# Ledger of designs, part 344: VH-VL binders against q9h9l3

Target 1, 176 residues: q9h9l3
Amino acid sequence: PRKMVAIDCEMVGTGPKGHVSSLARCSIVNYNGDVLYDEYILPPCHIVDYRTRWSGIRKQHMVNATPFKIARGQILKILTGKIVVGHAIHNDFKALQYFHPKSLTRDTSHIPPLNRKADCPENATMSLKHLTKKLLNRDIQVGKSGHSSVEDAQATMELYKLVEVEWEEHLARNPP
Below, E stands for the ipSAE of ESMFold2; O stands for the ipSAE of OpenDDE; V2 stands for 0.75 times the mean of E and O plus 0.25 times the DockQ between their complexes.

## First folded at step 17 (VH-VL)

Design EE33 (framework fv_unasnemab; at its last look DockQ between E and O 0.78; V2 from the best seeds 0.63)
Fold by ESMFold2-Fast, scan of step 17:
Structure EE33 (fold): chain C 176 residues (1-176), chain A 122 residues (1-122), chain B 107 residues (1-107)
Amino acid sequence: as target 1 above (176 residues)
Amino acid sequence: EVQLVESGGGLVQPGRSLRLSCTASGFTFDYHYMDWVRQAPGKGLEWVAEIRNKFNSHTAYYADSVKGRFTISRDDSKSIVYLQMNSLRTEDTALYYCARDEFDSGYYFDYWGKGTTVTVSS
Amino acid sequence: DIQMTQSPSSVSASVGDRVTITCRASQGISTYLNWYQQKPGKAPKLLIYDASDLQSGVPSRFSGSGSGTDFTLTISSLQPEDFASYFCQQANSYPRTFGGGTKVEME
């Protein structure tokens, strides 16, 4: 079944000392890496820390950003009923305040065959940047201007496709 | 309710130009790829052109039969997709459909307009 | 360009019959194949997308199967409203191409 998308979110700091992670951008791509959704999202709380070095979010991105409630509805409509691929995806779902069924969730930070292909310990949590460089020979998250959630979502889908057949067979035999 | 309404068809002489419009409503237009598909009288379907959404640079693609003569474009602020048809030939005579291209699970035309008729004749 | 060969070009059938229509791609298209129904004087209607996914609102008697180059649309028990033309379409690469169509006629 090709009802499969990949997601990557960017978060900014809200709350005391900017320690709360709030959704500020979300990118979703289809199986081939075509972009279904890519919007800046306005958190309901005051932004204390843009975390620009990692998020790529700046104040100007908030001017025409989609309010969180509306963005969440749009995103959930795309994700519902699909296999959703992400890297450390629990952080994205937490920022979306959303529960996605575990049977339809694929986390490229917790797929032992993927780590094995990258010559990494099977049970270690490897960064998206490391896996992408090792397996796809591509540098992502370069520079000091923050990450591109589109680039990250596309890399995540491509990484999953490297192990899709064997991992889907494993999950069929060992349902979550 | 998703609606696609084509307009701009008519009778034109060979070598002339015509611009078709498709006005969309009931969905987030700028998120969708949009396509034109034609059907000659009593014949089958022929894909003509596609324009991608704002997230994929509004990239355009064309069938070989129309490449260099037809141009697909869109105005996301008005929810309209256009097909500019130049150097029209008698074999361009067809009913022209506008279609919404969904691409979340494969790529497929889930909604179609009723079509607008283009007749190229002397 | 990927050529889509659809067969048969026409089939005569009776209500209650099982009807199968086949579509062959000149190159591998994975599962990027769709099926549309068209009734006289009307726009096409999506039946099946991505080879085997049934579009919402389409009766369960319609089913699609196949991958790669060979695909089949099946109508398990033909109803009066199913007498129509059927078209396959590949969405693997540009240009997008349709099969020649199959007309399902009353015998």
Scores: ipSAE 0.859, ipTM 0.925, lowest interface PAE 0.5, mean pLDDT 94
Fold by OpenDDE, look of step 18:
Order: sequence, then C-alpha cells, then structure tokens
Structure EE33 (fold): chain C 176 residues (1-176), chain A 122 residues (1-122), chain B 107 residues (1-107)
Amino acid sequence: as target 1 above (176 residues)
Amino acid sequence: EVQLVESGGGLVQPGRSLRLSCTASGFTFDYHYMDWVRQAPGKGLEWVAEIRNKFNSHTAYYADSVKGRFTISRDDSKSIVYLQMNSLRTEDTALYYCARDEFDSGYYFDYWGKGTTVTVSS
Amino acid sequence: DIQMTQSPSSVSASVGDRVTITCRASQGISTYLNWYQQKPGKAPKLLIYDASDLQSGVPSRFSGSGSGTDFTLTISSLQPEDFASYFCQQANSYPRTFGGGTKVEME
C-alpha cells in the first residue's frame, strides 16, 4: 500500500553530560519522497551537546524551533494509521516518546531480504549509509556537516521499496 | 470542517489581468499542496496549477496552456492560495476551482471549493 | 503529457443497472488514478483514489480497479443520485490530466 511514510530524526544531547538523546529534528517523507514534515524541534530541556558533527544541528537551528510537545502532536498526526518506515526506527520512536504499532512498522535495519540483496549477512545490522551505497549507488551522510534527516528518510524509503513486495508478503504470512 | 472559498472571478477583456483567491479553513493549510482546476462552460475538467507546501519549497507546477501567464502562490499565514492570471485569453473562460491536494496516500483532490467564474470576452 | 482516454463519453442506464466506465492512460501511471463525480452545478467530488481506494463516505456500490494503463470505475447498481458526470484523473506526472468525462444519463 501507498499509505506509507518514512521517518528520520536527529537528536541532541540533554541532561547530565548530554547523555540523554532529545529530538531536535524530524523529517517525514511519503512513498515518492515528497517531504511531509521537516522541522527543527526544541527539546524541553537545556541542550548540553548539539552533536553537530553527527546530527547537523546547530544552536542557530533552535531559534524559532518548534516546541517538542507541539512537534510531537504534528508528527503523530502524520504517522497515525500509516505504515512507518525507518532505519533503526526504535531510536526515532524513543526520541518521540511514541511507539507505533509493530504491525505497521518497517525497520530497514532488520529486513533480511534487504541485507541479502546488499550481499550482507541477513541477520546483521547494517548502516543506512552502507545499504544506500550498495543498493542505490548513492552517497549519503557525506562530509562533516552532519546528517540530513530528509536525505536519510528518502534513502530509507527507497531501500524499502526494493524489497517491499517480498517483505510485505512475508509479513502477511508471518504477522508480528 | 474543511472549507475552500474562491473569490476574485469576474468579467474581463482579453489581455487583462485577474487575481483569484482561495481561502482555506478547517485543516492545517501549510502542510497541504493546493491546486487550481478549471472547467470551461459545458466542458470537462482541466488542471491549471499546483503549489506545494513549505517543506517542498513552495514549488509550483503549471499546465502548458497557462505557463508564463499564470502564477500560483500562497500565504500560509492567512491560509490563502492565489492565482494571478495575466494576459488573459478567451479560452481562459471557465469556472475556477480551488482544490486541496492530499499527497501522503496518493495524489488526489479530496476537497473542492464551489469555484469562481472567470469570463474573458471582448 | 499523459493523455487520459475515457469511455464511453455518455451512457444511458436505468436504476439498478451495472455501469462501467473505463479510463486508459497513454503511458503507465501505476495506481495514481482518481475518479470524481460531478453533478450539474456542483463541484467535483472524489470517489476513488489510488485506483481502487474508496473515499470515505462514498457508497460501496462504487469501486475502482486497474493498474498501469487501464482503469475501470464500476457502479454495481445504479441509484437515482448517481446520474452525473464522472472523470478520471492521473496523478503520476505533470501536468495532471483528466479524462474527457462520462455522462451517466437516465434511459
């Protein structure tokens, strides 16, 4: 079905020593890669570590950022009732303090046919960057400016589309 | 309740300009693509233009028949989509509908306004 | 541009009849095909989206099928309120294009 979206989130460090991962950006794309949502999000707690090299988040991005509670509401509205595709998506949901139904979740980091297609061990956890390069011949997360959550979400969706038919059939036979 | 209300239609001479407005309410306007579709008297539907949301850089698409003459724009703060029509031709005569584009589960126009009439005549 | 050929242009039918309208795309459009109903003096109303998904509130007597280039709208049992014009529309590419329409008239 096309009632499918892909999500990717960027997190910053809050709490003592910045060890708490807090949502700072969320991007959602549809089946065709159109951006449904892309906002910088203001955590409820003080940011200790922007993790810029990784997250791409800078202090300036927090200016006029959407408050977490508001953003969460907006995001949940988009996700509700849809198949949600992500990579290591548990982390995204945790940051959102929301968990989507398992039956409607697709984690590209745990799809054996996808790994097989990439000549990787079926039960291994491969990075989004690696899979994207192997299967889409595309470089993502390049440079030192941090990740682009939109780019990552789009890549995730494209990867899933490669195995969608096979995996959906598998899930239909083996519902979680 | 989702509502779309068009305005700005009227009678104009060829070569003149007209600006249509569509005021939206009852939904999160800035998340949706918005389109204009027109229907000449006794004829079928013709897509005119689309403008995407802020996440997609307000990218606009046009039918060839209006490209270079019409400009679609939006004011998200006011929940309004506009259609600036320049160099109007007699063949532009139509009822102009504003439509909300649902694009997260396919691409379709799930809500339409009642339309505003544009008549181009000498 | 993708041309949408809709047939028939008109059909006369009676209440209770099964009515079938076809739409053919000049090239593959996957399932990006929508159906609209339009009554005289009214704006179009979405019936079917993504080829076969029924819009909320639309009676189950309406159904859509097809993929690629050939699509069909079916009214299983025509009701008095179904006499109207129907349009298909492709959303696969720009420009968006509509079929020529089918007028369902009372026999």
Scores: ipSAE 0.470, ipTM 0.820, lowest interface PAE 1.0, mean pLDDT 94
Fold by ESMFold2, look of step 18:
Structure EE33 (fold): chain C 176 residues (1-176), chain A 122 residues (1-122), chain B 107 residues (1-107)
Amino acid sequence: as target 1 above (176 residues)
Amino acid sequence: EVQLVESGGGLVQPGRSLRLSCTASGFTFDYHYMDWVRQAPGKGLEWVAEIRNKFNSHTAYYADSVKGRFTISRDDSKSIVYLQMNSLRTEDTALYYCARDEFDSGYYFDYWGKGTTVTVSS
Amino acid sequence: DIQMTQSPSSVSASVGDRVTITCRASQGISTYLNWYQQKPGKAPKLLIYDASDLQSGVPSRFSGSGSGTDFTLTISSLQPEDFASYFCQQANSYPRTFGGGTKVEME
């Protein structure tokens, strides 16, 4: 049996007018929600917009943050060879400048059985906040203080567990 | 190379205290859970305590046989885990192992030290 | 606490034999079961984690199986270096608990 982790990232704005999304925090949890990794990450480019209202990232977090190249190495070592669960996970991989094998990737924003459990159209893209409220009866990302990547990674793993048996069997029959 | 080196064992009378240390090297210490496991002479293995990593608040857990008497702690800057053993009893006599606890998939002790001997005798 | 009952307590065997050790949990532990080998005067060594996953560097003659309450460690063809004690350990719940051990001895 393959082992799995869940990942979530927070990004800040770099580049012209802060429109480029750069990694500033990454959290990884195991199957039971225990935290394997949770570090603030210093982007290699100048931060134009901390996006604090959504990212939760402030200037103080960058003072002793792990440089991107070092953090990327630490994160990829944890992800290699594992099933990685995320929500809209392509954004996280883009920020990491990394593409995990599709056969080992699970994206809770695009799992038809999960949408079905939430009484949503099977092919709709659903927000993590919505799915978590509907299926786990939990409120995440509350207020204007920003998201917690630990909270979001934990929620993502719990959502996947609701459909894990069915979806893993489906993927075994229908390799990506 | 992962290495765990225990120290601080010795001969003590019942009711006294000892502090064991385990010095770790060769891995990112502050990312791992760390455990103590003991083995009485000629007996099996008994889990004693665990301390979680910095991302999980260094939460500690104990076997019932030692709860209230033993305290596990860690100093991530020195890569050391401690076991403070108070109110020692003769049944605490054992070889005490320090173990690294992996939890990325399952929970298991993948590296062990050689142990340090604690003898509690009146 | 989850009690781990390990059987047999000892096995007398010869090189080349197939050895089977069982471990039974007092309640369901899913696949959160590990196997360790301990040679006299040495620290335990992880063989199998999560019921069936082989630790790096462990020979393929070792295998683990089971889920729920009943688990098995199998040595398909015993080698001279395999004479040792073997312990199962559950990691489903605190406190972590070990089986009583199985001593594999030369006949």
Scores: ipSAE 0.689, ipTM 0.888, lowest interface PAE 1.6, mean pLDDT 93
ESMFold2 (binder alone), look of step 18: mean pLDDT 94; pTM 0.953

Design EE34 (framework fv_unasnemab)
Fold by ESMFold2-Fast, scan of step 17:
Structure EE34 (fold): chain C 176 residues (1-176), chain A 122 residues (1-122), chain B 107 residues (1-107)
Amino acid sequence: as target 1 above (176 residues)
Amino acid sequence: EVQLVESGGGLVQPGRSLRLSCTASGFTFDYHYMDWVRQAPGKGLEWVAEIRNKFNSHTEYYADSVKGRFTISRDDSKSIVYLQMNSLRTEDTALYYCARDEFDSGYYFDYWGKGTTVTVSS
Amino acid sequence: DIQMTQSPSSVSASVGDRVTITCRASQGISTYLNWYQQKPGKAPKLLIYDASDLQSGVPSRFSGSGSGTDFTLTISSLQPEDFASYFCQQANSYPRTFGGGTKVEME
């Protein structure tokens, strides 16, 4: 199926002690890794913690960032009706305040055949960085300048494609 | 309502230049790949050039028949895509269409303009 | 470059007929094939994308199938407004290439 996109979001800390994760960047790629969407997003609440080491978000990125309400609408138009691939994707959907149908959701942190290919326990939750290194021989999330959500979304799609045929057949026989 | 309006066509001598424009409206222009497709009188369709969106570095691609002579570019602030045509040949005579390239599910031209006519004749 | 061979170049048909048009790619293109309809004096209109996905607003009598090198567009019950030219187009690699077209004419 080519009606498939991969998503990765970056969150910053808002609310008391910066403990609330608020959407600050979203990247969406198509089946071949071409970028459909990549915007910095301005949270409606004051940013307490940029979490820059992980998010790559800095104050300068917020200057002309798309307001959350507008960005959410744009993102949901892309995701609606498509198979959406992500890694620990629950966190992305939570940040988007969005519910995507389980039948159209693929979470590469919870695909047993993918872990098996990586010589990891089938029910373990492995990081995107680990799976990408093990299965694609590629280093992502390198350095201390923060993650690239584009890079992460592209890696996530490539990982899913390694098990796509097997996993789609499994889901057809065992609907979520 | 998505609209694409081409302009800039005309009658020119071989070896001359023309710049075609396509003004887009009704969608987020800078998010889409944009293409030029031409059709010679009474003939089929020929893809000419593509320019990718801002998220893919505005990368350009060309048909072999126009490489080195034609340049595709875009102005996202104005929602315009251009085709600069240099060293025109009689074989470039065609109706030139601007097309929106949707790439969320494959790659396909979901909207087309009415076209602008280019005639290269002595 | 990927060559797209479309057949037939023309077909004569009557309203209610099933019409089948084929495209063959010179090398594998997965499902990256689209079908367009063009009426005289008008711009092409997308019918089917990614080999088999029906574009919104296009009647269900149109269907596409195939993968790799062999592709088919079928019109299950031809209507008067379907007399037109049809073109396939591969989007697997650059340059993008179109088939030569099929003209569906009234018998």
Scores: ipSAE 0.856, ipTM 0.922, lowest interface PAE 0.5, mean pLDDT 93

Design EE35 (framework fv_unasnemab)
Fold by ESMFold2-Fast, scan of step 17:
Structure EE35 (fold): chain C 176 residues (1-176), chain A 122 residues (1-122), chain B 107 residues (1-107)
Amino acid sequence: as target 1 above (176 residues)
Amino acid sequence: EVQLVESGGGLVQPGRSLRLSCTASGFTFDYHYMDWVRQAPGKGLEWVADIRNKFNSHTTYYADSVKGRFTISRDDSKSIVYLQMNSLRTEDTALYYCARDEFDSGYYFDYWGKGTTVTVSS
Amino acid sequence: DIQMTQSPSSVSASVGDRVTITCRASQGISTYLNWYQQKPGKAPKLLIYDASDLQSGVPSRFSGSGSGTDFTLTISSLQPEDFASYFCQQANSYPRTFGGGTKVEME
């Protein structure tokens, strides 16, 4: 339907003690969950902490990874002018060093009707894993070997589609 | 500039084989789905097959009229998509177009080649 | 398979006329419908994608509308270069299917 994609990024630790989050993988899917983009991305700074348990990133993934500046350009060409869906999406945009218009941004961690459908407090920030289990009866982010950003982006789009009609109506009445 | 150039068409007898090629340039080929669409002389358009991008496992789909006889494949290193046509029938006579399948907002053929002609006749 | 029925199969029109072409799907296809223009001896050209999005470089006199099963392509003020065949195409389900085409002829 609408020009709408879902995004999920994986970050690794750079800088002092690995406390800086740097983009290391990005996945983007279309409305139906088909993958438009999925690349490992080489940060410009030395990787101190791969955060493999969560990111799924290992040294082997960096060997042929796309340099950050090139990957950023590719990603922004896909996102520009589209409604972009994500979960806690401000972290993804920060890692991309990118500003996306609020009117075209949908964050599934901050949609009260979605929490309501999951029998969760409307203004609580619920994890993607929890919402996906409650509403789609599907387990994601299983095991200790890291998350799949493709799986996360697909789940995020499916979650948004559950509330799309009512939330788009709400946003039309209450423009950001 | 985006370009798609088809080749491999010709005159062939029923029951024989032909392989069509489509050489792409001017874009990141391995990011795109690629399709073959044909048009019989004086008739409308008929979708033949597609092959998905590297992120979707190069999955292939076919029209019922060609399933089991035609095989779509791609060589991402050379930016070529192929259509192997076996057991050709007179009703396969058509101009065969290669098309780029964009899927960021719906699914649509935003660039087409000029086509290559296949004539199946005795 | 999803059948795409176009009407009319042909229409005679004059420069400046408003031309409307319709396309009906045998099943719901949401907005996964595209419109193509084809001139004699040439490859098809994308006009409209996802039911209503105008392809870059296509004149604003072309517009698309509809969702579900009923779709319309409108040319608000026909120009000499618009005499051509027009095809709708659904991309909701495999196999992808085209309408039978509409020939817009000079009268």
Scores: ipSAE 0.855, ipTM 0.922, lowest interface PAE 0.5, mean pLDDT 94

Design EE36 (framework fv_unasnemab)
Fold by ESMFold2-Fast, scan of step 17:
Structure EE36 (fold): chain C 176 residues (1-176), chain A 122 residues (1-122), chain B 107 residues (1-107)
Amino acid sequence: as target 1 above (176 residues)
Amino acid sequence: EVQLVESGGGLVQPGRSLRLSCTASGFTFDYHYMDWVRQAPGKGLEWVAFIRNKFNSHTTYYAASVKGRFTISRDDSKSIVYLQMNSLRTEDTALYYCARDEFDSGYYFDYWGKGTTVTVSS
Amino acid sequence: DIQMTQSPSSVSASVGDRVTITCRASQGISTYLNWYQQKPGKAPKLLIYDASDLQSGVPSRFSGSGSGTDFTLTISSLQPEDFASYFCQQANSYPRTFGGGTKVEME
């Protein structure tokens, strides 16, 4: 094990017509899937669309949620200096209003060897649900009650571990 | 400043009970795993029990030597971890440390209290 | 349970010496191995975590290495404050287990 964590965020809709994605939950797990952080986060702007089918977030989760500025500080303290694994991780970093160094970022939606193992086109962006079912024989994001960011972060770490040795060697030879 | 302060130790006869407490300060207590580690006089370290953080459902694990007799628990609102020790034996005589279990890069005890002494004898 | 065998049980050394302590696990533990220092009458202090990561504030003369079953703690140039007991500890599985300790004494 390295200084490596996996992250998954849930977003709600704010702004005009709920089209802005604002951070409303963040989960971070360690290399073995133990949960380091899992908090509901209160966006600074009015929530127009909870996107509950996808986010799993409801109004009651906002009652004692951590304000965005406080949550952001806590989260960045965990991520700084570590290899951060995520799936389509750009969306999470955007919601956090954060830049993480590319050399320490691993995006399981853009790892050619991982897609190859799943019999998917190497340059395609495959969903976390599909890769997890194909490679780990596990169903995630089931039903219409919303996703678990903990479950998603855990699956993301396990997927990365399948190609970790090969991909780290590739990155050492081909730095970003 | 991170601080861990153990209390509750003492002299007791075999078969009796003691409850140890560890009061934590200076960090977000409910985010951390907490462990109890003991050391018999002049001997090495022996891990006793741990309890996970609120994000991992406060699950617990015990060393075989204490399983069924000791119970670890925590009160996150007060930043206290407890060790309830029942059916005490002479071999439970030790200095009992409370330790903070950091798990962001492996698993390790980065802070320890000074310990509280438990002596089990007649 | 994973058994941790630590060697030697004690070593006599002089200031400036290179001291090496070894720790062997009864089964593979990857890099989930920590090293602690304990001075008489004091609580243990973390030196190295995850086999080779130096804890903040610990002098660079301390280093750890190894993976799987064989691990070493090295003190490159022993200082007066380094005379103490040292313990390895595996964190791969439960229960967590410690080595028997190594006492580093002045000769």
Scores: ipSAE 0.836, ipTM 0.912, lowest interface PAE 0.6, mean pLDDT 93

